VHH binders against FYVE, RhoGEF and PH domain-containing protein tag-77 (tag-77). Designs and how they scored, part 14

Target 1, 198 residues: FYVE, RhoGEF and PH domain-containing protein tag-77 (tag-77), of Caenorhabditis elegans (x5lx76r375to572)
Amino acid sequence: KLHYAAVEFLKVQNNYVQYLKEMAVLYPEYMERFGKRVGRDLLASHNGHENVVLQIKKIMVQILPIHEMLLKEIDKVCSNWDSRYPNMSKTIGTFADFLKCCQPFLDNKADFLNKLLQLRNEDKEFDEATYMFETEVFKRGKKGAVIQQLDQVHQNFMRYKLLMLRYSEYLIDDCDEKEKAQEAIQKLENVTQAVNQK
Short names: E, the ipSAE of ESMFold2; O, the ipSAE of OpenDDE; V2, 0.75 times the mean of E and O plus 0.25 times the DockQ between their complexes.

## First folded at step 7 (VHH; framework vhh_7zox_3)

Design m04 (from k23 with L102F T105E; at its last look DockQ between E and O 0.02; V2 from the best seeds 0.00; counts 0 for: pae O 12.9 > 2, placed apart)
Fold by OpenDDE, look of step 7:
Structure m04 (fold): chain B 198 residues (1-198), chain A 119 residues (1-119)
Amino acid sequence: as target 1 above (198 residues)
Amino acid sequence: DVQLVESGGGLVQPGGSLRLSCVASGFTFSDYAMGWVRQAPGKGLEWVSDIYSGGSTGYADSVKGRFAISRDNAKNTLYLQMNRLKPEDTAVYYCARGWYPFEDEFDYAGQGTQVTVSS
């Protein structure tokens, strides 16, 4: 069960990094290519503002490397896993200090959502391109997946605490890792509280 | 089940015109890009034209200025107006769903309609 909990971190982080890559790299690139195909710039400024896709990209590009680094560390922990000496807490505890990198996105999430919805409603070619991206790249098979997935940053932000809580439940009482896990949980709690209050 | 049914093909003289139709069913027509592809005797499948859900259109160089693709979402129908037809336009024309800009692939196609341009 403990090993399972550790592997769950890896699964979640891997999926999340893929999401970040999609928004940071694949979506903008797809829109650029699509625009070229239809003979217009789909990432052009809209209503006097920078295209929302590019706004999102700017933020995602900043947070992606941090999460990729975490993914590598989690993978390392899982690959060298010894149930006698569980050691996920240090990795997650250290990472908790970097979660603030998500704040700019979280602060602007509602605005991004509104802008994206508006753009999709006003620009049918943009909508079409986005839809194709959603179905072919996201592989979600649902229209609006990009918009719906804007909440992934916050969801995953909160997920670390939940994962650590579960992880901690499987640890033996009075072991060194249990203490470290509690410290990590406390850090995550502090960070999540700070984010939710804004 | 997804179905595409082409019609409107036939025999026409060079310089003549034909209008192809494709009736779609089994999916939300308005959500998908649609297109026409053709296969001439002894040749491979060739992209002819496509139209996105947003209305943008594309044409092969060989048919630009002569062919016009359109769609009626209310009727779930795709059209191809073919003017100034040439003998080299002779082919079986297929209606296709899901013609994406970066892939020469579609997920569904009709049975096709024969277009023959001959004097």
Scores: ipSAE 0.000, ipTM 0.215, lowest interface PAE 12.9, mean pLDDT 88
Fold by ESMFold2, look of step 7:
Structure m04 (fold): chain B 198 residues (1-198), chain A 119 residues (1-119)
Amino acid sequence: as target 1 above (198 residues)
Amino acid sequence: DVQLVESGGGLVQPGGSLRLSCVASGFTFSDYAMGWVRQAPGKGLEWVSDIYSGGSTGYADSVKGRFAISRDNAKNTLYLQMNRLKPEDTAVYYCARGWYPFEDEFDYAGQGTQVTVSS
């Protein structure tokens, strides 16, 4: 049903905003606290470069506010929802151009994965602290390794097109909302094709 | 018309290997997370492994180190390489399409392929 499809946007966006907060805020904070307990700066420069956790933080704090705004708008649409007057497409279409904000992370994802693996192999206390973060704070179960979850940025980017396609399937033909959905899908298609190529 | 067609199952002795394939059609394969679930005789469904659109993989503890998931987006095909098979790996293995890659929910599954590990 159309309402279920609209609510899926809220569920997906809420989970993604939480993930961004976990990586941008909670992980660096956890590493600082753990480091103080063991007498180490776990976020110190590594091999002459800024620590990878801080590199990831810098990018994700730029992504997070855009997605927090989108979450608020999606929540507003769902809270006032009336299936007789569906209105999700404008919100998604308006934000589609801003979703390119993830591109710097995606351009560096392989490097971040390699640097995280290297640090965990070379620094026992970094490795232990990351494991403890995964089990006590991140709590993502069997898929819960930080390394495995770096793909959430890529996968979330693909999800908006998929969500819009599913939502559009339930709209009445020849209505204004269907036309706006098609416009949003086209914007998202252009952006997702660029990401899949890189 | 989403279709997921598994193949590659069969009978194998303990310690042996099998490679499962899943050919997908009716959707843009590269947009989705994909995974494998299995059902042993008389048991419920058990998540085995998944692979995100960007290539990151996850594994159940019971198969970690023995199984390897991969995908070929050009061929719309998902693979599961299963090594050092044990009798407890005996199950019907289903290819599954992920709707929420960071959640356990799958929205489509194939018909399954039987894997039997016995002497």
Scores: ipSAE 0.013, ipTM 0.395, lowest interface PAE 8.1, mean pLDDT 83
ESMFold2 (binder alone), look of step 7: mean pLDDT 87; pTM 0.880

Design m05 (from k23 with G54L S56E; at its last look DockQ between E and O 0.12; V2 from the best seeds 0.00; counts 0 for: pae E 11.4 > 2, grease 26 > 24.2, placed apart)
Fold by ESMFold2, look of step 7:
Structure m05 (fold): chain B 198 residues (1-198), chain A 119 residues (1-119)
Amino acid sequence: as target 1 above (198 residues)
Amino acid sequence: DVQLVESGGGLVQPGGSLRLSCVASGFTFSDYAMGWVRQAPGKGLEWVSDIYSLGETGYADSVKGRFAISRDNAKNTLYLQMNRLKPEDTAVYYCARGWYPLEDTFDYAGQGTQVTVSS
């Protein structure tokens, strides 16, 4: 029902914020700690360029706070939920334009993938550390792969539109909340079009 | 292009078993959650089961204990073992590549394979 659909936003956003923390914070820290154990700087420059893990971190630390704020607002809506006065649409609509924050990551995704694959092929200790990060951090349904996290940024962004469409289906016709839901869906469709054209 | 090809459907008596397969191509299979959805004649889509990239599984209440989902990442293949089949299991079964969570969302599905359970 309507409340169940609203709660799905909280589940999706919570999972996405966790994935962003894993890539922005946990992966670089894991690689540093593993490197110290084996006497190597696994995050050193590669082929004259900053290490790809640090390049990803720079973008993710810009994205993460925006999504943490959205999570907080979604949590407030769900915690104070009253089905007589549904109010998720304003929260999603307000943050829809900020969801383009993932665009710098998507512009560089193919390059990040190629650099990760090259580094894993050329540096066996980097490869082992990445494999162990994947198995130790991504267990229990966190997908278990750094490559999958790159795809999750794209895929999770698309989920907001689908969640909003489902939520809107449960709203009563000709009410203020349904009108706001359609406005939020339109904003998400505009952002989705820009992201999918990559 | 993403491609999902289902097979293994057919006609079976109540109480019987079938094993469905789905061969995937056009993406890195081991990186994705996969699942099965079904559509009975004249009805909407119903989620049946999913399996995450690390092996955790989920089942609809109507099939729990009777169906078992599995994957073989070396062969890019998803499976659904269906046991103790009932007439209400009659449907077209679709292999799906998942968005998280799979219960409500997926981004690609195959053409489907027909399962008919009849005396």
Scores: ipSAE 0.000, ipTM 0.149, lowest interface PAE 11.4, mean pLDDT 79
Fold by OpenDDE, look of step 7:
Structure m05 (fold): chain B 198 residues (1-198), chain A 119 residues (1-119)
Amino acid sequence: as target 1 above (198 residues)
Amino acid sequence: DVQLVESGGGLVQPGGSLRLSCVASGFTFSDYAMGWVRQAPGKGLEWVSDIYSLGETGYADSVKGRFAISRDNAKNTLYLQMNRLKPEDTAVYYCARGWYPLEDTFDYAGQGTQVTVSS
């Protein structure tokens, strides 16, 4: 069960990195290609402002490398896993110090959502292109998948504490890792509370 | 601690209506996508509907046109209006926080509320 909890970190982080890549790379590139095909720049400024897709891209490009690094570290921990000496807490605890990189996104999440919705409502070709991306690339079969990606970022940001709590439940009382896990949980709690206060 | 408490289930005749509610606590409700899942007797968990943080909605094909999901962020409450209910809608309905498409899962689910559609 403890090993399962450790592997869950890997699965979650791998998927999260995928979510970030989708918004940082795949969606913008798709829109660019689609625009070229139809003879329009779908990423052009809208209502006098930088296209929201590019705004999101800028932020995602900044946070993606940090999360990729975490993915590598989690993978190392899982690959060298010894249930006698569990050691996920150090990795997650250290990462907690870098979660602040998500703050710019979290602060502007609502704005990005509104802008994206507005753009889809006002630009039929943009909406169509986005829909095609959602269905052909995401392959998730429903409208709104791109919008949901923004929720994914926030959800996963908050998810680390949950994962650590579950991990900690499988640790033996009074072991060194249990103490480290509690420290990591506290750090994550502090970070999440700081975000919620804004 | 995260809590999701469902209510509004019951027994109805085919063609009837029910409105489910889910009160959330222990997290910032408005920041999360929320959804409903259900489990019919002898069947696995089935996604029913979800609503994103700003209100965009999704529905399973089996409930499209009949069910409507909504949320009140001020009340930390999720709703599911179920119209034209069918016997095949009989299930325990669970309120769920978040949605992870690649994992096909939610973070949390409530205790569930029983919906029975029978003549």
Scores: ipSAE 0.503, ipTM 0.785, lowest interface PAE 0.9, mean pLDDT 92
ESMFold2 (binder alone), look of step 7: mean pLDDT 86; pTM 0.877

Design m06 (from k23 with G55D G58E; at its last look DockQ between E and O 0.07; V2 from the best seeds 0.00; counts 0 for: pae E 13.7 > 2, framework grips, placed apart)
Fold by OpenDDE, look of step 7:
Structure m06 (fold): chain B 198 residues (1-198), chain A 119 residues (1-119)
Amino acid sequence: as target 1 above (198 residues)
Amino acid sequence: DVQLVESGGGLVQPGGSLRLSCVASGFTFSDYAMGWVRQAPGKGLEWVSDIYSGDSTEYADSVKGRFAISRDNAKNTLYLQMNRLKPEDTAVYYCARGWYPLEDTFDYAGQGTQVTVSS
């Protein structure tokens, strides 16, 4: 069970990195290619402002490397896992100090959402391209997947505490890792509270 | 602690309507995508509908045009208006938080509310 909890971190982080890559790389590139086919720049400025897709991209490319680093660290922990000496807490606790990298996105999430919705409403080709991206690339069978990706960033940001809580439940009382887990949980709580207050 | 509490289920005749509610607590409701899933007798979990933080919505084909998902962030409440109910809509309906497409899962779900459509 403890090992399962540790592996869950790896799965979640791997998927989260994928979500970030989708918004940082795949979606912008798809829109660029689509635009070329139809003879339009779908990433052109809109209403006198930088295209929201590019705004999101700029932030995603900044936070992606940090989360990829975490993925590598989690992978190391899982690959060298010893149930007698669980050690996920140090990795997550250390990472908690870097979660602030998501703040710029979280602060502007609502704005990005509104801009994206407006652009899809006002530009039919942009909407169509986005829809095709959602169906051809995401292949998740749901419309609005790009919009939902904005929620993914926040959801996963908050998910580390949840994962640590579950991890901690499988640890033996009074072990060193239990104490470290509690410290990591508190650290994550502090970070998430700070974000929620803004 | 995160809590999701569903209500509004019951027994209705075919063609009838129900409105489900889900009261959320223990987290910032407006920041999460929320959704409804259901489990019919002898069947697995079936996705019904999602609503994202910007109130964009998505529906399963089986309920599209009949069901409407909405949210009131001020009340931390998720709703599911179910119209033109069919016997095949009979299921336990669960409120769910945070849909993760690659995992095809939610991170929290309520206890569920029973919906029975029968003549």
Scores: ipSAE 0.724, ipTM 0.872, lowest interface PAE 0.6, mean pLDDT 93
Fold by ESMFold2, look of step 7:
Structure m06 (fold): chain B 198 residues (1-198), chain A 119 residues (1-119)
Amino acid sequence: as target 1 above (198 residues)
Amino acid sequence: DVQLVESGGGLVQPGGSLRLSCVASGFTFSDYAMGWVRQAPGKGLEWVSDIYSGDSTEYADSVKGRFAISRDNAKNTLYLQMNRLKPEDTAVYYCARGWYPLEDTFDYAGQGTQVTVSS
């Protein structure tokens, strides 16, 4: 029903904010602690450039507050929910334009992947620390989980569009909320197309 | 720029066949597992089939024996041959790079192609 479709936004957004915190805060922090224990700076510059973990952190820290605000707004909509007056579309539509804040990450995703793979192959203690983060802290604990999850940022766009399409299907035709849902879907499609074209 | 462009959908009668195509660009297609997922009206995403970079395949029980996934690495194209179609196969079909059902995610998906089996 309509309320269930609205609650899916909350679940998806909560999980995504957790992912951003894991990459922006928890992973760099873990690498610092592991490094001190073994007498190494695992986040030192590599091949004359800033360590890739710190490069990812800098971008994620910029993305995270936008998504925390969206989460708060989605939570507010769900907490005050009345199916007679559905109102998710304005929140999603308002934030759609801001979701392209991830573009710097997406522009560099292939480079980040290559640098992470290279570090893990060349630095045994970096590799062990990343593996232990994946199994002890990052809740998707298989080897390679950090690398596999670099695509989460892009996949998040597809989720919002699919969630809005599902939500819109439960709305009554010819109502204000349905029109706002179509507007939000169009904004999400425009952002998705721009991101896919690069 | 990673792109996945689906085509080949349409309206068919029950028992009919369709062949879906997905043209990939912006990455080395042969290095990735590829798959199909679908979304029926009012339902969530449902995994349909995967093909790995070594051409091993897996299918959901609901389509096994009726659908066949394949790939042509020279043309950067993923295919889904759908036979003996049923009204419950009506959905938007998405081509996906690396679907991860245990993690509720995939690397990338296209915009989808509509398949309607008349009901």
Scores: ipSAE 0.000, ipTM 0.105, lowest interface PAE 13.7, mean pLDDT 79
ESMFold2 (binder alone), look of step 7: mean pLDDT 83; pTM 0.852

## First folded at step 8 (VHH; framework vhh_7zox_3)

Design n01 (from c10 with G54W; at its last look DockQ between E and O 0.47; V2 from the best seeds 0.00; counts 0 for: pae E 10.5 > 2, grease 26.8 > 24.2)
Fold by OpenDDE, look of step 8:
Structure n01 (fold): chain B 198 residues (1-198), chain A 119 residues (1-119)
Amino acid sequence: as target 1 above (198 residues)
Amino acid sequence: DVQLVESGGGLVQPGGSLRLSCVASGFTFSDYAMGWVRQAPGKGLEWVSDIYSWGSTGYADSVKGRFAISRDNAKNTLYLQMNRLKPEDTAVYYCATGWYPLEDTFDYAGQGTQVTVSS
């Protein structure tokens, strides 16, 4: 159970990195390519402001490398796993200090949502391109997947604490790792509260 | 500890209505997407509906137009209004948190509440 919980971190982090890449790289590039095919810049400024896709990209490209680094660390922990000496807590606890990198995204998430919705409503070609991205690249088969992805990024930000809570439940009471897990959980709680209160 | 407690299930006739509730504790409810999944007898888990932190909703095709998901963040409560119920809606309904499309899973679920639609 404990090993499973540890491996779950790896799976989750791998998927999270994919979520981030989709917004940071795949979606913007798709829109750019689509625009070129139709002879229009779909990422052009809208209503005198930078295109929201590019705004999201700018923030995501700052978040992505940090999470990729964490993925490597988690993978290392899992690859060298010893059930007698579980050691995920240190990695997650250390990472908690870097979660503040998500602050710009979380602060602007609602705004990004509104801007995306507005742009899709006002620009039918943009909407169509986005829809095709959602269906052909995301392969989720539903409209609005890009918008929902913003929530997935937020959810995964919050997910670390939940994963640590579950991880801690499988640890033996009074073991060293359990203490470290509690410390990590507290750090995550502090960071998430600080971020979400703004 | 994270806890999800479902209620509101029961026996209803076809065409009837039920309203499920789920009270959440142990985490900041307002920050998480919430949803409902169900398991019919002899079948696997089926996604029913979800609601994101900012209120966007999604529904399975099988329940679209009949079910409505909502949340009250002040009460840490998730709701599922089920109208025009059908026998095929019979299942244990679970409140869940943290739906992840790529994983096709959730972080936590409650113990479930039984919904039976029968004449």
Scores: ipSAE 0.303, ipTM 0.646, lowest interface PAE 1.6, mean pLDDT 91
Fold by ESMFold2, look of step 8:
Order: structure tokens, then sequence, then C-alpha cells
Structure n01 (fold): chain B 198 residues (1-198), chain A 119 residues (1-119)
């Protein structure tokens, strides 16, 4: 029940941090290594601008440390878990306002998608390297998986709200933890509204 | 709050058609991947179809060529056109979002709409 709901935070955050690392670190590194093997700089500037993979990396590198710290704090809560004294709400509430760090990615998502699609269509070596990355690095291969993951940032906000709502449902009424859960849910809602208003 | 409201289910004979609708609210619909999952009597959840924010679609092998997913971002509405229905398509159909493409799972789903294919 309550313990399972708390552990779901850990699973979800682990997966999200892995996504951020894949896009911020692993994908650029893979493209560099593939390029060296075929004698080509796959991350070179395109049309006078920095390569879209590097543009995404710069934004994801700003997001990643915040989420790594959240993961660490969630792991501490789960590792020391005592159902008599549930305590996830403060951790989620503390980090909620920091989650607006995703705004630069959200502002540019459509542009990143278009540039990735164009580069994959126009550059066969880039396209092949991206396909190989998707096949060799993602645990479940799907054609187009890098592009499909661009929705992940928005979806992560819905995940936190779902997790907090489920967690709150298992708390006893009129306890401090339930009150803090409602405060965290409100903070997550406020962040979601701010992010959606461009 | 995230809300997903399905409609369009019913009783239909084999070979018939139905169109399911799902009206979404509480998030910026056009930025999210959406999908349909179903649960047949006594079975677990089965992925049926998904559609991404840029329009790409995916289908389970059991429905490919018979079902068509679409979205109308201006109306915050997801659709599933179901043709050539078979008795094995009988299930509760759920509209879903929060899709993990690499893990084939969803974070949010609606209350579901019943589809029954029987003569």
Amino acid sequence: as target 1 above (198 residues)
Amino acid sequence: DVQLVESGGGLVQPGGSLRLSCVASGFTFSDYAMGWVRQAPGKGLEWVSDIYSWGSTGYADSVKGRFAISRDNAKNTLYLQMNRLKPEDTAVYYCATGWYPLEDTFDYAGQGTQVTVSS
C-alpha cells in the first residue's frame, strides 16, 4: 500500500534520471565515437548553428543535477522507510519549485524535433548513428525512440502529481504527512500551470 | 487535475465498426503522447495503440490495419477508429497518457468504455 506507493517514486525518478543522462551525456558521446570510427564529425555545426544534439545537451545538463539530487533524497526516504512515520511529502515539496528548470527545453521542443528530423533525413551517417544508439543503448529498441522521448519532460510533471495523489490516498486523514502531501500537490500544480503558460 | 473521459463504446456484431473518443483536460494536450489500452475479461492490460505529439503512431500486431488512432489537438480529443471488429476485441478500452515508449506503460488512464463484440 503506502510503502509501495513510496517506492514508485524511486522507480519513476530512476527512469527519468536515466533519460536525462541518455540525452545529455550518452547520446552526444555515442555520436562522437561513431563519428570517429567513420571519419566524420557528426556533431558539427549545421547551417551555421550549433548541432541540435549539443543544443539539447546544454539544456539537459542544467536539468540533470537537480533531478540527481531529488533521486538521492527519494532514495534516502525509501531506504529509511518506516510506515509508522511516512515522510516523502517534504522531499517532493522541497524540489517542486526547482522543476521549472525544464522551461528552456519546453520552449524549444518543437524546434528540436524539426531539426532532428531534418538532420536524420539529410545526413545518412547521422541517421544510422542515431538508429544504432537507439538499438544499443535503449533497453527496448524502437525506431525513432530518441525523437519519441522528447515528450518525456512534460510527462514527468504528470507522473509526480499522480504519485503524490496515490501516496496521499493511503495516508490517514488529519495527519501532518497528509497536510504536507496536499501542500506538495499544490506546488506541483502551480509549477505545471506556470510551465504550460508560455 | 488531469482528466481523461472516454466514450463511444457499445455492443456491435463481428465485422462492425466503432469510434472511440477521449476528451482530455488538465494538461497541454498537444505536447503529450496519447494512447489506448484495453483489458479483456479476466486478462491484464494490453497496449493497443499510441500517437505522439508530432503525429507518429504505433499499433499492436493484433489490431494493425483494422484500427486507426488520431488526435485533434484543437479539441483536446483522442480518437480510435475500430473496424472489422472481432470477438477477441471485446474489452474495456482506456484512454491513457504519460506513456513510457521504452517500457510500454502509462501513468494516467480514464475510467474506460466497454466494447463488446458478439452476435
Scores: ipSAE 0.006, ipTM 0.233, lowest interface PAE 10.5, mean pLDDT 79
ESMFold2 (binder alone), look of step 8: mean pLDDT 84; pTM 0.856

Design n02 (from k23 with S53W; at its last look DockQ between E and O 0.01; V2 from the best seeds 0.00; counts 0 for: pae E 13.2 > 2, placed apart)
Fold by OpenDDE, look of step 8:
Structure n02 (fold): chain B 198 residues (1-198), chain A 119 residues (1-119)
Amino acid sequence: as target 1 above (198 residues)
Amino acid sequence: DVQLVESGGGLVQPGGSLRLSCVASGFTFSDYAMGWVRQAPGKGLEWVSDIYWGGSTGYADSVKGRFAISRDNAKNTLYLQMNRLKPEDTAVYYCARGWYPLEDTFDYAGQGTQVTVSS
């Protein structure tokens, strides 16, 4: 059970990185390619402002490498896992200090949502391209998946504490790892509170 | 502690309507996507609908056009308006926090509320 909990971190982090890549790389590139095919720059400035897709990209590009680093660390922990000496807490606890990298996104997520909605409403070609991306690339069968993806960033940001809590439940009482887990949980709580209060 | 408490289920005739509610506590409701899943007798868990923090909604094909999901962040409450109910809608409906498409899962679910559609 403890090993399962550890592996869950890997799965979650891998998927999180995928979510981030979709917004940082796949969506912008798709829009660029689509635009070229139709002879229009779909990522051009809109209403005198930088295209929201590019705004999101800029932020996601900053977040993605940090999370990829964490993925590597989690993978190492899982690959070298010894149930007698569980050691996920240190990795997550250390990472908690870097979660602030998500602050710019969290501060602007509402604005991004509004801008995306507006752009899709005002530019039908952009909307169509986005829809095709959602259906052909995301393959999630939902219109609006790009907008929904913004929530994945926030949800996964908050999810680390939950994962640590579950992990901690499988740890033996009074073991060193449990203490470290509690410390990590506290760090995550502090970071999430600080970020959400702004 | 995270808590999700469903209500509003019951027995209705085909073509009838119900409105489910879910009161959430123990977390910042507005920060999370919320949704409804259901489990019919002898069947597995089925995703019904979700709503994200920004208001974006999704529906299963089986309920599209009949069900409407909404949320009141001020009340920490999730709603599911179910119209034109069918016998095949009979199930226990669960309120769920979060949705992860790649994982096909959620964080938490409530205890559920029974919906029975029968003539």
Scores: ipSAE 0.425, ipTM 0.754, lowest interface PAE 1.0, mean pLDDT 91
Fold by ESMFold2, look of step 8:
Structure n02 (fold): chain B 198 residues (1-198), chain A 119 residues (1-119)
Amino acid sequence: as target 1 above (198 residues)
Amino acid sequence: DVQLVESGGGLVQPGGSLRLSCVASGFTFSDYAMGWVRQAPGKGLEWVSDIYWGGSTGYADSVKGRFAISRDNAKNTLYLQMNRLKPEDTAVYYCARGWYPLEDTFDYAGQGTQVTVSS
């Protein structure tokens, strides 16, 4: 059971990196392609400011490499897995320290949401392209999937805390790995609390 | 424009090996999950394998342990090493680019390369 709990980190992280790329790469790219077909630049500056989709992209580029590196480290742990010497806790604990890199995104999340909704309301072709992305390409959730993607950054910390709690439950009591698991859980709790205060 | 070009197919004896290649252009290769799909004569498309950004891989049960997917992001190339080939592996093999989740939503596929396993 401990091995399967460890492998769940790999599945979750793969899916999360996929979701980050949806906002940072796929959505802007789809908007460019749709715009070319309809003769409009859907990512043009709006109200004298850079388009919100591009603002989100810039910040997601800072978050994505950290999570790609975490994915590589989780994959190494799972590929070399030996249940006699479990070792996921150090990897998760180390990366917990870096997860505050998402703070610029979280500080701006409400503003990004408002600007996305405003642009969809004011620009019919932007709205249509976003709808098509959400319903035909994204295939997770309906019209609100882009908005839900903004929340995934916050929820990923909670998912990792829950995964660490489950992993820790399968560890033998009173061992070094379980102590390190509790340290990682505390770090993830501290990140979650800091995020909720903002 | 997105382009996926497969090569490396051919006729091989049962138990033999082939390596398929897929050269990609028109998009940032390293940003996409990639995969292989095959179509046997008279059958629908069957997912074979995929590979994610961090190198994690998935395989259909029918090929696990015999096939190995890999990618070279510097060369924009996807590979499929096929070992211990069986007559039931006979199909046209397509390189595919994923839109997520990968299992249900490939958005582009190449023209395919024929693999025939027969004496």
Scores: ipSAE 0.000, ipTM 0.167, lowest interface PAE 13.2, mean pLDDT 79
ESMFold2 (binder alone), look of step 8: mean pLDDT 85; pTM 0.868

